# VHH binders against p46559: the designs that were tried, part 30

Target 1, 369 residues: p46559
Amino acid sequence: MTAIEKFFTEKSPDSEQVLLKVIELGIDFLGGEWKNVDKSQVNVSRVHGGQSNHMFHVTSSTSATPYLLRIHRQPPSQVFTDTVNLAIFSERGLGPKLYGFFEGGRMEEFLPSKTFDVNDVLVPENSRKIGAIFPLYHSINVPVSKSRRCVHLMREWLNGYESLGGGDYEILPTTVNYSDHPKSVSIKDLNHEIDNFEKWSTEIFEHTLVFSHNDLASTNILELNSTKELVLIDWEFGTYNWRGFDLAMHLSETAIDYRVPFPPGIKMNGDLIDNPPNIQIFCEAYVEADKKLKNRSPSDPTAEVKALIQECQFFWPLTNLFWALSAMKHSLLKFENGVDLDVQARDRLAVYFHLKPRSQKIYEELSKK

## First folded at step 6 (VHH)

Design m40 (framework vhh_7d4b_2)
Fold by ESMFold2-Fast, scan of step 6:
Structure m40 (fold): chain B 369 residues (1-369), chain A 127 residues (1-127)
Amino acid sequence: as target 1 above (369 residues)
Amino acid sequence: QVQLVESGGGVVQPGRSLRLSCAASGSIFSSYAMGWYRQAPGKQRELVASISSSGDTTNYADSVKGRFTISRDNSKNTMYLQMNSLKPEDTAVYYCAREVTIEYGRTGYSYTLEDYWGQGTQVTVSS
């Protein structure tokens, strides 16, 4: 635990020490009216939840600029990546402004906005808007590794699981009611699945590498109150990756409800997994926005949309394997995030094996051409 | 531009009434929950009352239940606090604030926070 993390986690937000520290940060990084703020005028609200960061909303009764204070819990590599991503987006007017960073934390803009939920992302018009914004982010050149994709993080999580004493994993019981999966998987089996998907993906989709969010759950989408424009937040898993993985990640998340009581704190909707209602609209919006952004005309717009749907379907199971491996490792670390990690791991593994045959058929079809 | 301005504070004797107003300059008042907070000398700010964006749901601190009534007029971008049967213990600077509910990450949990504050209005109840 860093000194700054210890400071903010061990003390009450109302303590004199915390109030003075957030004023000090406001003066140092924002200046302006923060130089005239007394501790009696400051309010610090602790953000609760199983995020990888400790979050505080710092406000005052004055005109001093409010800010979000993030104190990092996540690994140094993810902190570095997230900070670089936010800095680039801040400079380009995309996403929250980065007010400053320091060892163990950062300060960023609070955006007056509506956070989307599972009901919002299933609205066809919102699905169009989300599809249309992806090409903007996918067009950005980020000065980070282009070789470290989703499969690299998956291997790191699986290796971590094994290092923590993890072994064979039982998939039953599940809540998704799928039966076309093995009852258990070994670490060797899971490594084999990663290797096979990497091989398939590089053979048929290597040309689709783009900077990707990789974690676009509904709650990582903000609708700005003033403009109704969408902003994507929480880029801590941001990497160069196959485009279809990023798109499929969002589509997969539209089938998952995290608002259910803990335990389990998670519910997957098999009907939406099998028949995603907005995939056509979403892919149409992506292709149209990508065309406009790149000032290009597709040779066959109908065929391009159909190909993108197939691309999303191919990557859908891999997005579930991705979070299953994370859940397996973090369950052994006794990580608390409001979700029963074993329920999540089992359900996501079941979804992976249920959808994998479709992905194999897509690979076989496209590898022949 | 969003600004919150309180009015209606003053000096009153115990048992009397005051009506506080909070006027919002800007276009987003009607879409947000709002709250009244107070801070007595030497104490932390505490929530007094809150009201949903539609006005259908209200919440009160135990110390003011049955005495205070929160209301709003979205057509005027204004929120009110009717304070009846005032006690010396109600002496404080009263602040209005806009409340925002944020859902974050993969947890589906939400938290409510205040993102805009007024400058405050003093209420003094004679002891």
Scores: ipSAE 0.000, ipTM 0.208, lowest interface PAE 12.9, mean pLDDT 84

Design m5 (framework vhh_surovatamig_d1)
Fold by ESMFold2-Fast, scan of step 6:
Structure m5 (fold): chain B 369 residues (1-369), chain A 127 residues (1-127)
Amino acid sequence: as target 1 above (369 residues)
Amino acid sequence: EVQLVESGGGLVQPGGSLRLSCAASGFTFSSYWMSWVRQAPGKGLEWVATIKQDGSEKDYVDSVKGRFTISRDNAKKSLYLQMNSLRAEDTAVYYCARDSYTIEWGRGTYYKTFDYRGQGTLVTVSS
């Protein structure tokens, strides 16, 4: 635990010590009116959405710039990745402004906004808006590794699962009614699945590498109150990756409801997985926005949209394998949250094997071109 | 020492009402989001409702929306759950819980985690 994490863990947000510390940070990193703020004018409130961090909304009754204070509790590598990504998007006007960072924490802009939920992302107009903003993020050149893709993290999670005593895993789906999967998988089987998908992806989609969010659940999409524009947040898994994985990740998450009662705290909708209602409008919006951003003329918009849909369908099962491996590892760490990690792992593995044959067919069709 | 003490449970007929109370001590109550969670016989812990520090925001599990109301009194350091139109499925031990800043695996703000819970109060909905 860092000194600053200990400080904010042990002290109340309304304590004199905390009020003085947030004024000190405001002066140091923001300046301006913070130099004239008295502790009696400051309000510090805990932010519920910061459960992975100590998060505070710092405001005053003056014109001093309000800020979000994040005190890190995450692994250093996740903190580093998220902070670097936020800094880049801050400079580009594509996310909350990063006001500053220090050992154990950071200060960022608070965006008055509505966080999306599963009902919001299923609205066709919202699917169009989300599809249209992806190209803005995918066009950014980020000075990070281009070889550390989703499969790198998947192997780290699987190795972690094994090192924690994990073995064969029984696939008993709870929320999805699929039966076209193996009864169980070994660690060797899962490594073969990762290797096979990496080989397929490299052979047919290597040209599609873009800086990707990799975790675009509905709750990582903010609708700004003032403009109704969308902003993508929580870039802690941001890496260069195959474009279709990033798009398929969002589409896959539109078929999952996390607001159901715990246990299990998760419900997958097989009908939406099998027949995603908004994939056409989403891909049309992406292609149109990408063409405008790059000032390129349509060569064949219908063919390009069809190809992107196929690309999303190819990567859909891999997005479920990705989170299944995370859930398997973290369940062994006895991680407590609002989701039953074993149910998540089992259901996501069932989805993976259910969708994998389609991905194999797409690989076979595109590899012979 | 952080303490949360629930009261107000009991036996009630289907369609009836109960009001649960929770007395908090040992921490600055007004600085935390607070929740009610429940555990039905033979089942795991289920989140029921959450309330922001100042009471301005509230959230509920779908099965209780329109029937339950969460509220708080920061001056009295107390949390409440008004339960109306009770069903047999609402039978559970109800716990007052302080929302935590437990490490989450990087999935947005959907998860409900708690660092302290009370001893619980039993609610039985039966004819």
Scores: ipSAE 0.000, ipTM 0.299, lowest interface PAE 11.5, mean pLDDT 84

Design m6 (framework vhh_surovatamig_d1)
Fold by ESMFold2-Fast, scan of step 6:
Structure m6 (fold): chain B 369 residues (1-369), chain A 127 residues (1-127)
Amino acid sequence: as target 1 above (369 residues)
Amino acid sequence: EVQLVESGGGLVQPGGSLRLSCAASGFTFSSYWMSWVRQAPGKGLEWVATIKQDGSEKDYVDSVKGRFTISRDNAKKSLYLQMNSLRAEDTAVYYCARDSYTIEFGRGTYYKTFDYRGQGTLVTVSS
C-alpha cells in the first residue's frame, strides 16, 4: 500500500488528521476558499464507486469547491492510463473535471448522478442516448499507441494464464444453455482464435479504428441529476480499437446480469444475446449522431445502419473472448470478487463459440467486396 | 494489518439457533459496509447478508430472509449474525467479510468485491 492509502484506510474520515489532510489537499490543488476553511466545517464521507479505488466525497459548509478524492488500489499502468484519459476528457468537457493528481491518488469533480444498471440500459430511450454519445468519444484524437488494441491485451492475459500453470480449459457453461462449442480448448486453440479474429478484423474493418472505452458495462454510465445527460466513466481499458468492438462490448454487457447471488454472481441471458431488442435503435442513434458531428450526409442511411448492426454482430463474440481470457488468468491468481471467475470464463467461451459462425459469415460476405 | 476473526460456530439441531461474532482490527470498522458469506462443503462462496456502515440498511439472500439477522457494534468493532430456524442446507463455513467500494444493484443480488475475509467458523446443522 502507498503511504496515502495507508493513511486513509487506517483513520476514520471524521478524525482530525483526515480533516486536516483533505484541507491541505484542497489548498494545494484547488486554492480559493479552501485557504479559509476550518476543520469543523469539513465533511468527509466514503463513496461506493469502482472496486479499484478508495473514494471519498469531500465537502464543506463554505463555498470551497467540493471534490472527489480517489486513492488508488490499481496497478500503476492502469492508473496512468485512466488519469491521462480523464485529463483529456476533462479539458474537453466530456468527463469529470480533473483537479489534480499526486502519488497514490487524484482529486476530481463529484458529479451528482445516477449510476445505470442492467435494467436502465435495456430501456429503448436510454439505449438511444448511449448510441448517440459514443461518436463524441470516438471523435477524440488521443496521443497513445494505435497498435495496442483489444487483441494485444488478450495475448497478455493468455500468456499470463500459461505462465501461472494454466492448461486446457473445459467449456461447461452454467448460466447459458448453449451446446454448440468444443468440450475444451487448449492455449494453442485460444491463440489461434485471437490470431484469426485479428486477421479478419484488420482485413475488413481496419478503417474503423477509434479511441474506445472497451468496458462500457452499465455501471460505467452516469446519468447527471441536473441535465439527465450521460457521462461515460472508468477509462482504465481505453485504447485505440476497432469501433465495432467498443459498440459490441456495450451491447454484450446489456445481456449480462451481475446482480444474481454469488455464486455465481453472473448470469448471461441467451435470449438477449440471440435477439438483442435495442440494437436497431442503438445503431440508428450512433449513425445519426456521427453524421451530425462530421457534417456528412450518407448516400443510403438505411444501408449504413444495417452495416453498423452487422459490424456490431461481427465483434460481439470477440468481446466475450476478451473477458473470458481475463477471467481465466485472474482465477489462477485466486482473485476474489462478486463473480465466480471460472463460471464467467466458461459461459463467455460458450457465447464466443455460439456467435463465431455469424462473424465468419460476415467476414466471408464483406471480404468478397 | 487488516484482521477479521469469526467465532460462535458449532453443531446445532435443525430448527435451532446460533449467533456468530466477528472481531475486526487494523482498519476503521465504522467506515465499511460489512458482510457475511458462507461456503457449503464442495461448493463455492455464497453471500448471506450485508449491513451499512451505520447499521441503517441491511440486505439478505432470499433463502435466509426472516430467519437471519445481521447487526454490528461500531464501538466494539464487531459484526454479528443471529441465525434462527436453522436448516441442513445452512451447513457451511461462515466468513466475516469487509466490503470493497462496490455498487449494489438490488436486494439479494449484486456485483461485489470483498477486500478481506476472516478464517471462517464452521456451522453444522445435523440431527
Scores: ipSAE 0.000, ipTM 0.256, lowest interface PAE 13.2, mean pLDDT 84

Design m7 (framework vhh_surovatamig_d1)
Fold by ESMFold2-Fast, scan of step 6:
Structure m7 (fold): chain B 369 residues (1-369), chain A 127 residues (1-127)
Amino acid sequence: as target 1 above (369 residues)
Amino acid sequence: EVQLVESGGGLVQPGGSLRLSCAASGFTFSSYWMSWVRQAPGKGLEWVATIKQDGSEKDYVDSVKGRFTISRDNAKKSLYLQMNSLRAEDTAVYYCARDSYTIEYGRSTYYKTFDYRGQGTLVTVSS
């Protein structure tokens, strides 16, 4: 644990020591009015962002610039990658401004905003807006590995599950009424599923590699209070990946409600999985925004939209396998995040096998062209 | 030193109205979610209403929805509760409370906890 992490873990946000420390950081990294701020004018509010992050909203009654203080509890490589991602988005005006970083933490802009939930992302106009901003993020060149895609992390999680004593896994869904799945899967079976999807994706979609969010749940979308424009946040899983995985991840998350009581703290909506109401509007918005951004004329907008819908449908099951493997590993670690991880893993594996036949047909169709 | 001072309580007839006020000092008022909580005679503490730092979001206990309105004035460091269509069951000591609250910001969840309360103001609804 870094000295700064220990400090913020042990002390109350209202303590004199914390108030003095956040003033010190404000002076050091932001300057300006922070030099004139008294501790009685400062407020420190705790923010929960991500699974292990300590986040604080630091404000004052003065004109001193408010900031979000993030104290790292993530692995060093993930922290380095996240910081690089934020710095690039900050300079491009596509995310919160990065005010500074130090050993064990960083300071960034707090965006006055509404955090979206599942009801918000199901509104057609919001789905259109989300589709329209993806191309801005997908166009960014980030100087990180282009080979460490979603399948790399999936293999890390599955290896972690095995190393923790995990074995065969029974698929008994709780919230979806799917039965077209194996009753159980072995670690070997799951490795074969990862290998097969990597092969298919590489053969038909290698040209679609873009820097991707990989985790765009509704709650990682902020609607700015002032402009009503959307901003995508929490790029901790950000990496180069197939475009369709990123888009399908968001679409998949619109069919999942995390507001249900714990346990289980999660409910999959099979009707939305089988018949996603906004996929057409979402893909239309993406294609239109991508055309404007790249200054290209539409040769056949209807065909491009249809192809993108097919691309999203292809990757949809893989997004569920991705989080199923994470849930399997973290359930063995007795990790608590307000979701029953075994229910999540079982339901997501059921969704994976339910949707996989469609992906195989898409692969067969596109591998001939 | 954090101080919350309530005022505006009193005796009112059923169907009447009252406006409660709370003056805050000793902290950055504009940075906190603020709440009204009440305690009826012989009962425990009950949360009534909550308001976000900028006033954009408001929550109420079901029994007061449509009757009570929470508001704030950050420039004056004041919290208000407009109580309309008062009922006998609204009789309680009303406390202004500062939320010991983690704010919502991408994936965040919050709990309604209170780290400071005022001395309270008595509201009696009687015919």
Scores: ipSAE 0.013, ipTM 0.324, lowest interface PAE 8.2, mean pLDDT 84

Design m8 (framework vhh_surovatamig_d1)
Fold by ESMFold2-Fast, scan of step 6:
Structure m8 (fold): chain B 369 residues (1-369), chain A 127 residues (1-127)
Amino acid sequence: as target 1 above (369 residues)
Amino acid sequence: EVQLVESGGGLVQPGGSLRLSCAASGFTFSSYWMSWVRQAPGKGLEWVATIKQDGSEKDYVDSVKGRFTISRDNAKKSLYLQMNSLRAEDTAVYYCARDSYTIEYGRDTYYKTFDYRGQGTLVTVSS
């Protein structure tokens, strides 16, 4: 635990020490009106950030620039990735402005906005807007590793699970009514699934590598109050990956409700998984926006949309295997995030095996070309 | 210094009404969720009602729903509690309370922390 994390953890947000510290940071990193702010004019509110960071919204009754203060609780590698990604998006106007960083924390722009939820992302017009914003992010050339994709994290999580004493894992879904899965899987079985999907993805989709969010749940989408434009936040898993994985991740998350009471704190909707209502609109919007951004004209727009839907369908099970492996490892670490991690792992593995046959068929069809 | 000063308490018959007021100073009143909390003789502190910064969201403990109304005037830096159909069990010292709230990025999520409260105003409901 860093000294600054300990400071903000132990003290009330409106204590004199905290108020003076956030003024000091405002003066140092933002300057301007912060030099004239009295502690009585400052408001510090805690921002809920999935327990991975201490976040505070710092405002004043003056014209001093408000900011989000993030105090890191994550491993240094995740902090490094998130900060680099934010800095790049800040410079390009594609995310909150990065005001500054220091040992153990950072300051960034607070965007007056509505955070989306699962009801919002199921609205067809919102699915269109989300599909249309993806190409802006996917067009960026980011100076980071292009080989460390989703399968890298999956292997890290599975190795971590094994290292923590994990063994065979029983697949007994709680929130989905799927039965077309093995009763249990071994670590060897899961490694073979990762290797097989990596082989398939490399053979048929290697040309689709783009800088990807990899975690676009509804709550990582902000709708700006002023413009109604969307901004994607929380890029801590951001890396180069196959485009279809990033798109399928978002689509998969539209079928999951995290607002249900804990336990289990998660409910997967099999009807939305089997028949995603907005996949057509979402893919149409992506293709149209990508076409406009790259100043290109597809020879057959209908065929391009159909191919993108197939691409999303191919990667959908992999997105569930991805979070299943994370949940398996973090369950053994007794990590708390308001979700029963064993329920998440079991349900996501059931979804993986339910959808895998479609992905195999797609691979067989496309590998012939 | 943060100051909250309650007024409007008194003796009232069951079925009667009272309006409590709270004058706030020493902080940006319009930036905080505000609450009313009460303490009956010999009992602990009980939350009664909460109001969002702009007045758009309100919440109440079940025992007062439909009887009490919380409101605020940000220009006057004042919080109010209109209490109707008072019952003997409503007898308590009523405190105006300021809360630190947790904001989901772009979304307000209220957590009842009651970081500051005033000296209170006594409400006695007797039959």
Scores: ipSAE 0.015, ipTM 0.268, lowest interface PAE 7.8, mean pLDDT 85

Design m9 (framework vhh_surovatamig_d1)
Fold by ESMFold2-Fast, scan of step 6:
Structure m9 (fold): chain B 369 residues (1-369), chain A 127 residues (1-127)
Amino acid sequence: as target 1 above (369 residues)
Amino acid sequence: EVQLVESGGGLVQPGGSLRLSCAASGFTFSSYWMSWVRQAPGKGLEWVATIKQDGSEKDYVDSVKGRFTISRDNAKKSLYLQMNSLRAEDTAVYYCARDSYTIEYGRGDYYKTFDYRGQGTLVTVSS
């Protein structure tokens, strides 16, 4: 644990030491009115940063600029990637402003906004807005590895699961009513699934590589209070990846409710998984925005939309395998986040096997062209 | 040093009532969302109820809605849980908990996380 992580985790946010430290950071990185702030005027509130960060919202009763303070708990590689991503998006007006970074932490803009939830992302107009904003992010050139895609992280999680003593995994879904899956899977079986999907994706979708969010749950979407424009946040899993994985990740997350009581703290909606109501509107918005951004003349919008829907359907099961492997590993680490990780892993594996036959048919159809 | 001390637990018959109290010290109580969390025998921790700093917002797990009421007294630095119409399944050790997070930003308010818990008070609902 770094010295700054110890400082912020061992002391109360309302302690004199913490109040003086956040004023010091405000003066150093923001200047202006922070030079005139007394500790009695400062409020520090803890914000959920998950397993990746300790987060604090720093405000004052003065006109000094409020900020979000992130103290890193991420592996150095994820910290590096997240910081690079945020710096690029900050400079281009596509995310919160990056006020500065230092060893062990960073300061960024707090956006007055509404955090979306599962009810918001199921509204057709919101689905259209989300589809329309994706091409802005997918068009950005980010100077990071193009080979470290979703399958790389999946293998890291599965290797971690094995290293922690993990073995065969029983698939007994709790929240989805699926039965068309194996009763259990071995580590060898899961490695085979990753290898097979990587092969298929490389053969038919290698040309779709774009910088991707990879974790666009409803709660990583902010609606700005002033403009109603959307901003995508929490780019810690941001990598170059197949476009359809990123889009399918968001669509998959619209079928999952994390507001249910713990345990399990998660409920997957099989009806929305089987019949996603907004996939057409979402894909139409993406294609239209992408064409406008690239100044492309319309050739066949209907065919392009149909192809994108098929691309999303192909990658949908892989997004569930991705989070299932994460949940399997972190369950063995006894990680607590308000979700029963064993339930999440089992349900997501059930979804993976339920949807996989459709992906195989799409591969067979497209690989013969 | 942050301290949370629970009291008010005991043996009660089904349909009975109990009022749990929690005395807080070592921090600015009025600045934190506060929660009650329970652990039934052989089960994991279950979040029960949450209350905002000023008492204006309250939330409950579905199984206790209409039966339990969370409240606070910032002047006395105390948190309360009024439990009515108690059932056998309410049998648990009840913990007073200080919420780790006070703001919804991204995944903030979907995960119930706590940085401090008291020692707990046992509630047994049995005839």
Scores: ipSAE 0.018, ipTM 0.397, lowest interface PAE 6.0, mean pLDDT 86

Design n1 (framework vhh_8cml_1)
Fold by ESMFold2-Fast, scan of step 6:
Order: sequence, then C-alpha cells, then structure tokens
Structure n1 (fold): chain B 369 residues (1-369), chain A 123 residues (1-123)
Amino acid sequence: as target 1 above (369 residues)
Amino acid sequence: EVQLVESGGGLVQPGGSLRLSCAASGRTFSSYAMGWFRQAPGQEREFVALISWSGGRTDYSDSAKGRFTISRDNAKNTVYLQMNSLKPEDTGVYFCAAGDYSLTEYPSDYDYWGQGTQVTVSS
C-alpha cells in the first residue's frame, strides 16, 4: 500500500488532515484559486465505484477548479495502462482532463453529467449518438501492446480460475431460457473455445484492429449536462482489439439490466439478444461517422453497413465468454460487486453457446470469399 | 431498512480482550457489507474493520491487523468484532455500520449506523 493510499483509507473525508491534503494537491497540480482556499470552504465526498480505486469529488465554495481524486488500489500494471489511456484521451479532448498523477493516485476533471442506464441506451437516438462517437475513439493511436487483445485477458482469467482450484463448470442459466449449450464445460473445453475464436478472428478480421474500450456498459456513458454530448469513461480494460468485439460488447450490454435486486443483481433479456432493436441505426451511424473522420466515401454504404452488422454478430458470443471467464475466476476470489457472479457466468456461457453457431457460419462465409 | 444495536463493550486492562456484537433487524442484512468504526472523544470516526455480505472477504486498519478479527453469522443477523491485545489507544465508542455491497473504509459510504458501545482500556 502506498503512503497516500494508506492516508486516504484510514481517514474520514471530512477530517482536517484530508481537507488540508486535498488543498495541497489542488495548489500543486491546479494552482489558481486553490492557493486562496480555506479548509472551511472545502467539501470532499466519496464517489461510489468499484473496489479497484478510491475516488473523491473535491469541491469548494470558491471558484477553485473542482477535481476527482483517484487513489489506486489496482496492481501496478493496471494503473500503468489506465494512466496512459487517460493521458492520451485528455490530450485529444475525448475524456476527462488529466490534471496530474503521482505515486498511488491521480487527479482528473469532474464532468457534470447524467450517467446512462439500460433505458437510455435502448432509445434509438441515443443508439445513433453512441454509434457515431465510437469512430472518434477507434481512430486514436495509443502506444501500447497490439497483441494483448481480449483473448489475452480471457486466458489470464481462465488460468487464474484453474490456479484457484476451479474445475469443470456446470451451465445452469437462470435469467435466459437457452438450452442449446453443453451441460458442463472443462477448462480444456474453454481453452479450445478461446483458441478457436482467436484463430477465426485473426483469419477474417485482423484488418479491424483498433484501440477499444472493451467494457461499454450503459453506466460507462456520460451525457454532459451542458451540451448533451456523450463521453465514454472507465477505460481500465482498454486494449487494441478487433473493432467488432468493442461494438458487440456495447450491443450485448444493452440486453442486460443490473438494476434488479441482489440476488442475482443481473437480468439478461433473451429477446434483445436474439433481436437487437437498434443494431441497424447503430451501425449506420458508425459507418457514416467513420467515413467522415477518414475523409472517404464508402464504395457501397448499404453493403458496408450490412458487413458491420455481420461483424458485430460474429463477435457477440465472444463478449459473453469474456465476462463469463472473469465471473468464474472472481467468484472463487469471493469478489462482491452487487452481482451474483455464478449466475452471471452460467447465463453468459449459455448465451455464448447459443450464439456461437452464427459466428461459425460467418467465419465459413467470409473465409471462402 | 436495517437497524443496528451494538453490545459487548466495557472496561479492560491493557492486553485484555473484548468481543463486540452488532445485532441487525431487517430482512436484507445478508445483502449488506458491514464495518466497524471507532471514535475517541473530540475526534472523527476511524475505520477499524470490514466484512463482505458473504463473509468471504475481510479487511482491517493497520492498527487492528493481527489483533482484531471481524466475523458474521447471517443466520443470526449478527456481526462480531473479536478484539485481542487491547491497548489504551483502542479506547473509544465502537460503531457498527451497514453499506450496500461495496467494501469501503469511508464512513460516508455506510447508510445505517448503530448507536455505539463504549470500550475503555485502562492505562
């Protein structure tokens, strides 16, 4: 534990010591009006989030610039990745401004905004806006590994599951009524699924590698109060990856409701998985925005949209395998986040096997042209 | 809604032990993360220990590590703090607190609080 992590974890946000420390950070990294702020004028409130970071919203009754203070609890490798990602998005105006970083933490812009939920992402106009903003992020050159794609993390989670004593896993879905899956899968079976999907993706979609969010649930989309423009946040899983995985991840998440009571704290909607209502408008918006950014005219806009829908459909099951493997490992670690991880793993695996035949057909069609 | 009642406080000599109990009423106790905090006269509430809803994860302040053990019995709607090797610096009012799902050391993240139980370690 860093000295600053220890400091913030052991003291109340309203303590004199914390108030003085956040003023010190404000002066050092932001300057300006922070030099004139008295502790009686400062408010520090915790921003509720995951277990990976401690987040504080630091404000004052003055015109001093408010900021978010993030104190890292993550492994150094994840902190390194997060910091590089945020610095680049800050420079490009595509995320919160990075005000500064230090050993064990960082300071970033607080964005007055509304966080989206599943109702918001199912509105066609919002689906269009999300589709249109993706190419802005996919156009960024980030100086990180191009080989550490989604399958790398999937293998790490599966290896972690095995090392923690995990074995054969029974597929008993709770929130989806799919029955076209094996009754159980072995670690060997799951490794074969990862290897097979990596092979298919490399053979037919290697040209689509872009820097990807990989976790665009509704709650990682902010609508700015002032402009109504969208901002994508929480890039902790950000890696170079196949474009269709990133797009399919968002589409898959529109079919999942996390607002249901715990347990299970998760409900998958099979009707939305089978018949996604906004995939057409989403892909149309992506193609149009991508065309404009690259100053190109599509040779056939209708054919390009159809191809992108097929690309999203191909990667859809892989997004569910991705989170299933995470849930399997973290269930053994007794991780708690308001979701029954075994229900999530079982339902996600059922979705994976339900959708996999479509992906195989797409691979067969595209590999033969 | 959950109501919390602490018990088990008292006066002990340095090096002594106490077991604090926090009895919860309400049907959703097993869904909450639970924490223990303490407050000395004229000071703010300080984190002591936390336990997840399932009891599968626990965490402690540096001052409590190796001396205190937090546990829970969801069938009895009770969380416990076993305190060993008590020091004069451990003197204070001990509060139990319930929060939703997140494991956090911050008093502001806890929605429900007990009234506290006094622990006094003679110097």
Scores: ipSAE 0.000, ipTM 0.221, lowest interface PAE 16.7, mean pLDDT 85

